# Designs tried in a protein design chat: VH-VL binders against Large ribosomal subunit protein uL3c (RPL3). Part 15

Target 1, 266 residues: Large ribosomal subunit protein uL3c (RPL3), of Bigelowiella natans (Pedinomonas minutissima) (Chlorarachnion sp. (q7xyp4)
Amino acid sequence: AAAARASSSALVALPGGRMIEVPHMTKDYRDVKVCSRQRKWEIREHMRDPIKMGLMGTKAGMTTYYDDEGIAHPVTVIALEAGNVVTQVKTKETDGYDAVQLAYKETRDRTIPWPERQHLRKHGNVKAMKHLKEFKIADVSEFTPGQQLKAEELFEVGDLVDVSGTSSGKGFQGSIRRWGMKRGPMSHGSKSHRQHGSIGCSATPSRVYKGLKMAGRMGNERKTVKKLPVMMVNDEEKYIVVRGSVPGKKGTIVELRPTKIVGKHC
Short names: E, the ipSAE of ESMFold2; O, the ipSAE of OpenDDE; V2, 0.75 times the mean of E and O plus 0.25 times the DockQ between their complexes.

## First folded at step 5 (VH-VL)

Design h1 (from c0 with heavy chain D103Y; framework fv_zigakibart; at its last look DockQ between E and O 0.08; V2 from the best seeds 0.00; counts 0 for: pae O 11.0 > 2, grease 19.9 > 18.9, placed apart)
Fold by ESMFold2, look of step 6:
Structure h1 (fold): chain C 266 residues (1-266), chain A 119 residues (1-119), chain B 107 residues (1-107)
Amino acid sequence: as target 1 above (266 residues)
Amino acid sequence: QVQLVQSGAEVKKPGASVKVSCKASGYTFTSYYMHWVRQAPGQGLEWMGYINPYNSATKYNEKFKGKATMTSDTSASTAYMELSSLRSDDTAVYYCAREGWDYYYFDYWGQGTTVTVSS
Amino acid sequence: DIVMTQSPSTLSASVGDRVTITCKASQSISSWVAWYQQKPGKAPKLLISDASSLESGVPSRFSGSGSGTEFTLTISSLQPDDFATYFCQQYDSYPYTFGQGTKLEIK
């Protein structure tokens, strides 16, 4: 309805203050079809694909758009700030593993360590960048130092991506989600859940976390949200739109990687 | 000793093109961005864009996209800027300028190339 | 585009005077300002970067200050060699932009 869409955010501010209006969604997230034999084969074939290159971006904000049926689609706008330039290309022969190092978010900050500035000049004469990150991929042969990566060459509307970022504010919710996913409703009905929650919460979850994972931090507060559909890619206006939420608050630097695992559609 | 030596003055008719050269010496050409800046007669300075001689990557001021084309020849340590479809308001002095080790501002400048466009 | 507005456009002064040239940015640019000196028929010469850092070989009578939106070039005791046009430049964001210039003339 008009009132509902008027109350939702249609404009998203990019870094630097430029406003964009998220266009009509070019591809809605579809319900997963029941797996046929052909569908199962197609999914397995996709999962065997070589690991492909990703990008870095900045969480610009979230908005809600209604499709023609009036269904709300939460989307996250990820800004492509200046960067995504290849620096060092590592190979198994030279460095013991295959990776592409990517520089992101051009900066004027003179506090970047002098050895890092030397590194950037040696590997492509790249401008000073705030973030430097490796992407381990299957084939590094097409990447050269100084190369500008373009999102439209790496991602297409409808692709599934995994988005990684740092989030400290999800500690409590992360524990609940993890705890809830492992427990499930398989033991007893709704009444059993109330009783189990009171008793099991103090004994079982504590032992599980203390015995297996308590010594380590929860992934050092780094989170990955998997299988987000790419809704839009725009190199001219410098953004990518994905369906759903990504880790972190507005301004968080995120890494977009093609989804490796496609399963759960069966 | 860093030096940037530009090609000589050019007089052109409207609609013609011109290619200005900037020969660099005294430093590693591929390790420093080269910028182009113009100055119309009696006017201030206007940034046109840069080239990364390492891989020929460029960035243009939007005002000059389609007007200016920047290239480089690493074997000759020379940067080039071509201006196409010249108009009388393209009459200016065109400078090449090296981006310093500290990035972003210009520590060495060429002597300038005067391009005059007249009927 | 960030507009850099210099004042004054022309400044008359005598040898030995203290002069101040101001440059205002249309938005906050931290300290990402450079100052250049240009003599007639010559290319600009870098004087100051990072709003206040003197380039090597520049006389100590030149100083710079400012942050955010307002920046100042000061010459503490004017010398005959200092009569020229001075430009500020922001390098915070593309496109880089220059002030319109301040011509420093002998009184």
Scores: ipSAE 0.457, ipTM 0.744, lowest interface PAE 2.5, mean pLDDT 79
Fold by ESMFold2-Fast, scan of step 5:
Structure h1 (fold): chain C 266 residues (1-266), chain A 119 residues (1-119), chain B 107 residues (1-107)
Amino acid sequence: as target 1 above (266 residues)
Amino acid sequence: QVQLVQSGAEVKKPGASVKVSCKASGYTFTSYYMHWVRQAPGQGLEWMGYINPYNSATKYNEKFKGKATMTSDTSASTAYMELSSLRSDDTAVYYCAREGWDYYYFDYWGQGTTVTVSS
Amino acid sequence: DIVMTQSPSTLSASVGDRVTITCKASQSISSWVAWYQQKPGKAPKLLISDASSLESGVPSRFSGSGSGTEFTLTISSLQPDDFATYFCQQYDSYPYTFGQGTKLEIK
């Protein structure tokens, strides 16, 4: 809108009577004072809490927690099955970003692909695990391949955590409604997966990419519930209790990440 | 030739501690998990726990948490199991046993260390 | 804990006999069972892994079978060197547990 204005010019008189023609200019002085892009980024980075390491768990069920005032709170019990072992540590120098890869849920499943089992062996001499997830964190220097992570060392009662898992909710109604809102079949589904899947025009080439195989089901969606207070942490009995509900049904694998605090000033 | 050679028999009084060693040879020590299993006189085998010599990570049977401590020395290719606060019912033969990274059974066993606890 | 129960607790047999030892798990453990032989004063020796896989160097007269909750160790033609105690072990879940043992004695 400000860039599409009618042109104009003005004449300005100097002391002594000389007239100067000034090119037209549009400017709103109420909006002229804005922090530089660099300054805004510096403020955001300076005010951000360091991203800390998390864990994986399995949604075990829901129950009630009574606080010190006798008030009942719905809580979710997250079981810590065998796992939460560091496999690979990535650095900005070698991999372009800092991250800790975590293996979870030890398994005797011999159908786990050979390359996945070799990856675990190469990175920490770790037994076969069902799940492998990467945690991007601020400081990876304290983590070593093969290290067992302990929930009591990472979380304390009162910490806020973000819990991520996959939800399996598909309504017939939802599919019909989405169909009616688009101008053609090409517009339905995830933009990223839709484009990738449609380009092949064949199921066989799409199977080369594991993401398409895993994300092909209608109604499967990753959900994150943020800022859930930690109520209990017990490494001996292998559980964490958080206040509120977490994504998915009982048995869902979840990721527990410390809540990020972001502030900005300008 | 894979061999696991354990330390000699020990006789201890109640309340003492004992440290059993298991020296490995004939393979890469850090590539295999080392487990400890005990057998009381005339009884069956009881799993105590394991150590991963690659990183010294341990897992204990709940019955032995706070009682047994497993360690390893990679330069000596030796695993250790220490029992504290010994009681007469800790009298047993203690075995070390090797487990691979890609399997879950014990392919080689040490010869056993007899620990006798008596007043 | 998964309880492993062996039967019989003792078995008397003669050289040349076919003998069968059974191991029952308190819950399904797929095929995650090993069989060990232990002679008096000696450490256990692995015979069978994954319920039916014969270990290298173990005589072919030994065989294992079973899945789920019932497992069997068979010696097709008993030899003098086979008189020992036999143990089954599950490794489906921690803690690993063993059967109480079956003592094979000369009849």
Scores: ipSAE 0.588, ipTM 0.797, lowest interface PAE 1.5, mean pLDDT 79
Fold by OpenDDE, look of step 6:
Structure h1 (fold): chain C 266 residues (1-266), chain A 119 residues (1-119), chain B 107 residues (1-107)
Amino acid sequence: as target 1 above (266 residues)
Amino acid sequence: QVQLVQSGAEVKKPGASVKVSCKASGYTFTSYYMHWVRQAPGQGLEWMGYINPYNSATKYNEKFKGKATMTSDTSASTAYMELSSLRSDDTAVYYCAREGWDYYYFDYWGQGTTVTVSS
Amino acid sequence: DIVMTQSPSTLSASVGDRVTITCKASQSISSWVAWYQQKPGKAPKLLISDASSLESGVPSRFSGSGSGTEFTLTISSLQPDDFATYFCQQYDSYPYTFGQGTKLEIK
């Protein structure tokens, strides 16, 4: 009988300093099937319509979430600040592809360029927002400029999402840390403990191949963590909780997209 | 310590001009915007405009376009506001106020300059 | 222009009282509101920024709340030094605009 560790409600600070208590997880999470061979709608226990659209959010932080069986789950709280308003709907007829553009995170008018400001005004008379992102979706007919998207309408507990963002910058790093290369011998007179080693052959090709993994800048790149289950959605308190880590530091912008389940490998 | 020190009180006749100064100290003058706000006797506060001392860019409230001209002298760390064609309704206390580039409220204010327009 | 409607215009209270001042914006302005205290013959002093952020050196009895169109300044326990005029300001868009002010007087 795994003692239901009354996990102290994980307090997480949202942008603006508001503290939220993440409640205990319901059984809905356990029923999530994580397999690339499964059809997207078969992943969820409830046969609802597939996720149609993504959202932008702000990484608020990580905490531990305990389920009803006392199992600990690492989770990331993503704050939903003011925004996620449809600014433009692109169609194959008008733009050559189907997509919905969202605006996120309200800002002052002077902080955005005039062309962007006019764009927001022209398309849905949307207030000045700091971030604009396009989400490619199959059917754009349900979206109109000026529409406020709600997380609870788009996501349910147990849904799988891909979370994209800019990873934390780590500066210039050695080959071991950056690429996971192994160390040299630590004993037997070795002087090459953490050195890169050979970078090529002399005669052929008599050069270093392009793309050879070496020491260099690590992080601050766009990364996507795939197939993260949604643990909780709360539009009243304006946050979504996903299992696992997401790219970036606290306060960075992330994109939540429906998981693309393709191929044999999960 | 950050300080904004304004010029002294002015008494002018209708139709005249007045130039109010605001001397900044205790911080890098070109790194902050300088705003001007007026307060008529017994009235609220009115935003007039700002100057960016770094590039001398200005923005005016439409109400004060043609009335107020804002300038700055970086060598003296001083902002200036000139009021032209003074009328009785221009009688007010004029304040300079500092705004950062990364925040948009007024954290430091001058002591105010009283401008009185009387016949 | 964004209109900031501040209420009440005048408030009479006693030392130790909890007082609340309200500012309503004519449109949604997120949290881009500042509160100032002004004493007679003095310049305004910043108390609260971004609707709820307490400025350094300001007593903890002052607090701000609100988002969108409604904002409040609260003094939990009024002190003798708190009798002054208070102003809200929006800095969402130009032109910046202020509330009409609330004069806090001794009852």
Scores: ipSAE 0.000, ipTM 0.471, lowest interface PAE 11.0, mean pLDDT 84
ESMFold2 (binder alone), look of step 6: mean pLDDT 93; pTM 0.938

Design h11 (from c0 with heavy chain G100Y; framework fv_zigakibart)
Fold by ESMFold2-Fast, scan of step 5:
Structure h11 (fold): chain C 266 residues (1-266), chain A 119 residues (1-119), chain B 107 residues (1-107)
Amino acid sequence: as target 1 above (266 residues)
Amino acid sequence: QVQLVQSGAEVKKPGASVKVSCKASGYTFTSYYMHWVRQAPGQGLEWMGYINPYNSATKYNEKFKGKATMTSDTSASTAYMELSSLRSDDTAVYYCAREYWDDYYFDYWGQGTTVTVSS
Amino acid sequence: DIVMTQSPSTLSASVGDRVTITCKASQSISSWVAWYQQKPGKAPKLLISDASSLESGVPSRFSGSGSGTEFTLTISSLQPDDFATYFCQQYDSYPYTFGQGTKLEIK
């Protein structure tokens, strides 16, 4: 009976030390969504599938899930560290293309360039983040700078996602601390209070620069694994579980994008 | 002149809820995070969490997750902290404290709100 | 959670004395430490940020030092207004944690 139920997963550590266990799920995730009649018609008429918004995460680890038939499925737990905040919305009218810029993974690194830090401050009062990534999407009208993206609003169980990350870094390079990542000058306190006024105030009028930098990942090559089923989404505990392996080792920053829907795999 | 003015003392029975307010003045409310810190009688300071008034994003200390709810009203420049299912060990002085965006330390504090939970 | 331990818990001193309060973190926190002064019945007041940066309006007799796991608050020449409780706080990681406090008393 219930007391005899097999444990379906090992514990996985999230960044920050919290442990989670992927529970036994009775839902059958082999079945994919069937396209609506209208969506099938759109595909048949060769209409381009709109690219939808995604988010970023950190590969926390892998474990095994056992379905109701006792079949083992590898699953990856992706942690949602502090971030996934919209920092900029670009439109075809103002910027020549539609995109949403996301900031991910809060950091105490004071060496992050001042223009990047002020960009985060001006677009949502966001703390310094390790990664800024632009997501080119079809419709940006629903997004606003400062908006916190929630995984449960973007993904649901049974969705297919494409996961991009860095795979196979050189082992010896992984043991080397990143140059320039040390805490920068700590001229806060009274100086900070004197200089910080309302949003947009500065000693010299400045504009957000157009060429945004992304903090680099360690690793040799970006890889994308496509059409991974979403098995679990938990905004409260800040993780998402996908069926399958995602690129990179534990700690790799990944981009989660909804799979382009075509044919019967909607 | 920066001021954080908190609501008055509250006496509640076990199981009740209390909502403490913190009204900010003298600065741009949305440019600072608002944190909540409590101090039980004879004990040290305990961080409860913060709210970013710009986007209403919150972060809670795990101990208070599901028990404390932080909100803000930008038009009134007021932050709120609601504590539910009160127990006697929730008796404490509750402080609001501001953090400039990415400084992490608290430069100004409210005067404190005493919450007493007794039967 | 990072545990912040202050020593001593109580310190008796006289006006004019040099006093030192120590704060130890259970793991390395770089220099992400603030020091606060709290007088009876009042809210805490920021003295030092980022381990060693003196807050505007705080007398120069206060100084902070340290990095990693050991931090020190020093008052070079104690004044009557300095008798209070002092707290250290780490902000290296969430949840933010405070030391238990050091009560500075008249000898």
Scores: ipSAE 0.567, ipTM 0.787, lowest interface PAE 1.7, mean pLDDT 81

Design h12 (from c0 with heavy chain G100L; framework fv_zigakibart; at its last look DockQ between E and O 0.01; V2 from the best seeds 0.00; counts 0 for: pae E 18.0 > 2, placed apart)
Fold by ESMFold2, look of step 6:
Structure h12 (fold): chain C 266 residues (1-266), chain A 119 residues (1-119), chain B 107 residues (1-107)
Amino acid sequence: as target 1 above (266 residues)
Amino acid sequence: QVQLVQSGAEVKKPGASVKVSCKASGYTFTSYYMHWVRQAPGQGLEWMGYINPYNSATKYNEKFKGKATMTSDTSASTAYMELSSLRSDDTAVYYCARELWDDYYFDYWGQGTTVTVSS
Amino acid sequence: DIVMTQSPSTLSASVGDRVTITCKASQSISSWVAWYQQKPGKAPKLLISDASSLESGVPSRFSGSGSGTEFTLTISSLQPDDFATYFCQQYDSYPYTFGQGTKLEIK
């Protein structure tokens, strides 16, 4: 009793209850074959292309794509919550490598440590964000601190992306759990207060990254699913759709990066 | 096919200089940084620095600043490294290496140039 | 300078063995580590980047792991072609530095 002609979209719930309407992907959203003669040539050239910028998102759920033969294929909706704002831009001249640090998923100031808030203020005056991640890319000159990234400027339908899952959406809360488990006598707590203050006085970028890395280590399993075709990009409705599954359950924070390694087989 | 072909082995006396070449082919020379790495006999690898062939910008490991000079010729797709005031402890194999797409590690290496400094 | 300390310096193993080689960094470097294989008289060959990403054309028996200060290269089932010297390299901070190498020998 399938009414394929009646299905024109699917409602997908974001964490926090916001609903988005994703068009039911039918024959108007074509899959890209990697093994075509033209695609195989493009794969060889892609392996030589400069590495381009990526984005962060939140796994919202899955829906169905119907191809021209009527076969149903799963697709994953990745929501673009508030964020994807450039913070720190690193260059080979200043830091020994080129990278762009990206902040994702707005939160209130009280949920992040003072040194991290100062880092965000220093680098583009960015609002408090739950997640910071570096993207090593070929050319950082087009990015400035405070810049809002848009998915439609970075990805096109048919692009292949690698999607990495992270549990760091609980990273700051996880830091409290780790502190609580190791927080013993009051004298130990006094040492931790002095250590936090000295970290805040340091302007060393690697120390800031180490602090953020620790805060995001709760759960610590990273998975990457490679070579997923981008099926839709929509900055107005704040989502990206990729073909197939991505790591994690609904609400998992994911990183979308242009595919570095592509397969040769059909 | 990406290929890095270096100049031949050199034998020099202390105090002399040597210029090692690294000719690139099979890719756009100005789109990738070229690095130099040395390996003393029986020792590990030591990063010396890089040149950006697009704008000739260089960065040196402080250990080699003043010792090594890195240049490039974009019309010949060739990188050069000159070592000045050679000492016996400069005896090593010197590699050129291409940085993969600003990834800060090296996907293609030259075959190496042996520089021997002896009296 | 970030010091990369490899262990062991020399490792003897047989075809089919599982082998691990470790690198320890003198400070936290996130996951910015590459692994290279070098055979006698030849230039190094890239195996792994970003601590765990396998380079194209490298056999799947090679794997990498680690974050922060400790990193491992694992060969799940040694083949005759795998007997070589292995190096780690950090690229978190200037100057880029290599481990001293681990020579993997047949016994």
Scores: ipSAE 0.000, ipTM 0.402, lowest interface PAE 18.0, mean pLDDT 74
Fold by OpenDDE, look of step 6:
Structure h12 (fold): chain C 266 residues (1-266), chain A 119 residues (1-119), chain B 107 residues (1-107)
Amino acid sequence: as target 1 above (266 residues)
Amino acid sequence: QVQLVQSGAEVKKPGASVKVSCKASGYTFTSYYMHWVRQAPGQGLEWMGYINPYNSATKYNEKFKGKATMTSDTSASTAYMELSSLRSDDTAVYYCARELWDDYYFDYWGQGTTVTVSS
Amino acid sequence: DIVMTQSPSTLSASVGDRVTITCKASQSISSWVAWYQQKPGKAPKLLISDASSLESGVPSRFSGSGSGTEFTLTISSLQPDDFATYFCQQYDSYPYTFGQGTKLEIK
């Protein structure tokens, strides 16, 4: 009898200081498989209605979610602040491609440039928002400027999403940390424990190749974590929970997109 | 400690002008906006406008355009507000208030300057 | 201009009472509301920013809530030092506007 460890409801702070209790996993999560080991066809069968559109959110933090079997899952809570309003619909006829532009995170009028403000006013009379992002989708016909998107309408438990954001900055890092290079010998008189080593040959090519992995700035780059399962969606409390880690620190903006499933395996 | 110290009370006749000063200390003067708010006797608070001491950019409430002129002296860490063509309805306590960078609310206030317009 | 309608204009309460002051905006202003306390002959003092963020040094008995068009300031247990006039302010858009004020008096 696996003692249902009463997982202490993980309290997560949302932007604005509101605390939420992430509930225990419902039975609906039992069918969510880790995509990294799943075949493409298995993922398709698990995927209910295809996700039609993405959303922007704010990384609120990470916690542990316990399923009905008592298995612990690392999860990230993504807050859905004011926003996710359609500002512009781009079509092949007008712009050469299909996409929906969303505005996210309400801000003061003076915080955004005048051209952006006018853009928001012109397209759906949307309030000043801090972030604008385009989502390329197959069918844009269902979206209109000024439309408020809801997470529960777009995402269901078990859906797979790609989460994009700016990774945490780590400053200038050595080759070992930045690229996972191995150390030199620690014994036998070695003086090159964490040194990079050779960076090229003398005669040919008599130069360092462009793109050679070396020490340098690490992080603060756009990264995407793919195929994360949605664990919970709550529009009333304005958050979505995904399994795994997402790029960035708490408070950073992230983009949730439908997972692009390619190849035979996840 | 952050302090905003305003000039003393003024009594003026109708048609005259008055210049109120607000001396800032305890922080970098050019890093924060200085706002002006008035309060008529027994009335609420009215936002008049602000000045950015860094570049002297100003924004006025439309109600006070032509009435109030805001300036600043960075060397003295002092903000000024001049009221022109004073009328009886300009009688009020005038406050300077600091706006924190990216906060947009008033965290520190001057003690207020009473301006009385009487015949 | 955004109109901030504050209610009540006057509130009589006793020490230890729970009191609530409401501010309604003429349009949605997200959470861009601040609350101030003003005592007679003194400048306003900031209590709460961004609708619910308590300022440093402000007693925990003060709390703010609300989003969109309705905002509330609550004092959980009124203390003698809390008798003053309270103002809400919006800073969503220019011009900034204040509520008309609520005078909290001793019953």
Scores: ipSAE 0.000, ipTM 0.453, lowest interface PAE 12.3, mean pLDDT 84
Fold by ESMFold2-Fast, scan of step 5:
Structure h12 (fold): chain C 266 residues (1-266), chain A 119 residues (1-119), chain B 107 residues (1-107)
Amino acid sequence: as target 1 above (266 residues)
Amino acid sequence: QVQLVQSGAEVKKPGASVKVSCKASGYTFTSYYMHWVRQAPGQGLEWMGYINPYNSATKYNEKFKGKATMTSDTSASTAYMELSSLRSDDTAVYYCARELWDDYYFDYWGQGTTVTVSS
Amino acid sequence: DIVMTQSPSTLSASVGDRVTITCKASQSISSWVAWYQQKPGKAPKLLISDASSLESGVPSRFSGSGSGTEFTLTISSLQPDDFATYFCQQYDSYPYTFGQGTKLEIK
């Protein structure tokens, strides 16, 4: 039978039993544009501080896309569970740097520590979430506590995204990173309530040295796969499909960030 | 102490719009989510959606997306629910109900607003 | 959507009786269930939250139990003021859904 296929539908299940049906994907056809040396320089200059906002998602599963040559390409379905809500907006003036905290995966878990729950309430009256990540971006002025972010406003088919994940988001390192702290300057005392169990503002959580982890936890590390093409974005059905493999097993929490383009496009 | 007082009954023709209000008192308005629930005559309760008065963020039941619009006025401690393109099957009692931030259940309800749609 | 099936639709009982109302979810919802009482012409009133937590001011004759897919509301000794319609609500996932109601009537 003919080997080449443009796309295939997929039915993917999350660990919690939620089913996602991904319809047939369209061919990813791109015109190759050749930029002059001057145009590449202009793009690079204009993109000196191009850091854009991203989202969080949950790896739902993988399937296969066959191109016109019959070559199999893995695609990853990333579910957008309840969340992706802005909590704290940090500014250079108040906090020493610009960033947007994003809460992900709304939960009914009454056992989430009280300080973490109160942090969400204080910053946007946001419901309890399992994951809290900080996104350092160039322009935080367009974000407000409690704002719901939408995938179709941030990503389009054909965009390139960097996907970062940790095999376990709920381990010791995952818990600290989720509610983590930033090392502050010696004069930075305005945010003392952000200090957890330390005299001063502690260093950023770091990875445990190889061999100090318990057996079987070697996958508990942050990994980033860069420049994955976006194949599909669906806000109504709450998923994104990217071409390529994403780190971690089904259920891994991932961060999606727009790829920084340096002189590749016109 | 805590009270949610809704606007009076409305009678509308098919195709019209209606805006129901819910005035809150006895608590900090922005600290609680406000939900809207309807009940058709002799039927059960149907969740329509919520608004977070702290930031005006809304979440709708898909069935009402594009048909219901929820807003709030913090200075008046009042929540609003507007229903457009009314049909006879929109005839119901409409309730506002509050949720303490992260509780998900409704501890206080408004008295209800009857909306009748007839030709 | 999660479907909440309530039984019975109508229940006839006498003052002093022990009454049990059942609510079944179409899928597991842990303990994320609330029970409401509604009297004719009035708004619902919260009785029980998180399947078994009694709301302040609600008489101790009311109790809730269950987890997963089956939940019950029990009135240990029915009083005249308890004749009303009772609804269960799940809040495990959006959209929130309610049972169709159980009308408790005088036998």
Scores: ipSAE 0.564, ipTM 0.785, lowest interface PAE 2.1, mean pLDDT 80
ESMFold2 (binder alone), look of step 6: mean pLDDT 92; pTM 0.933

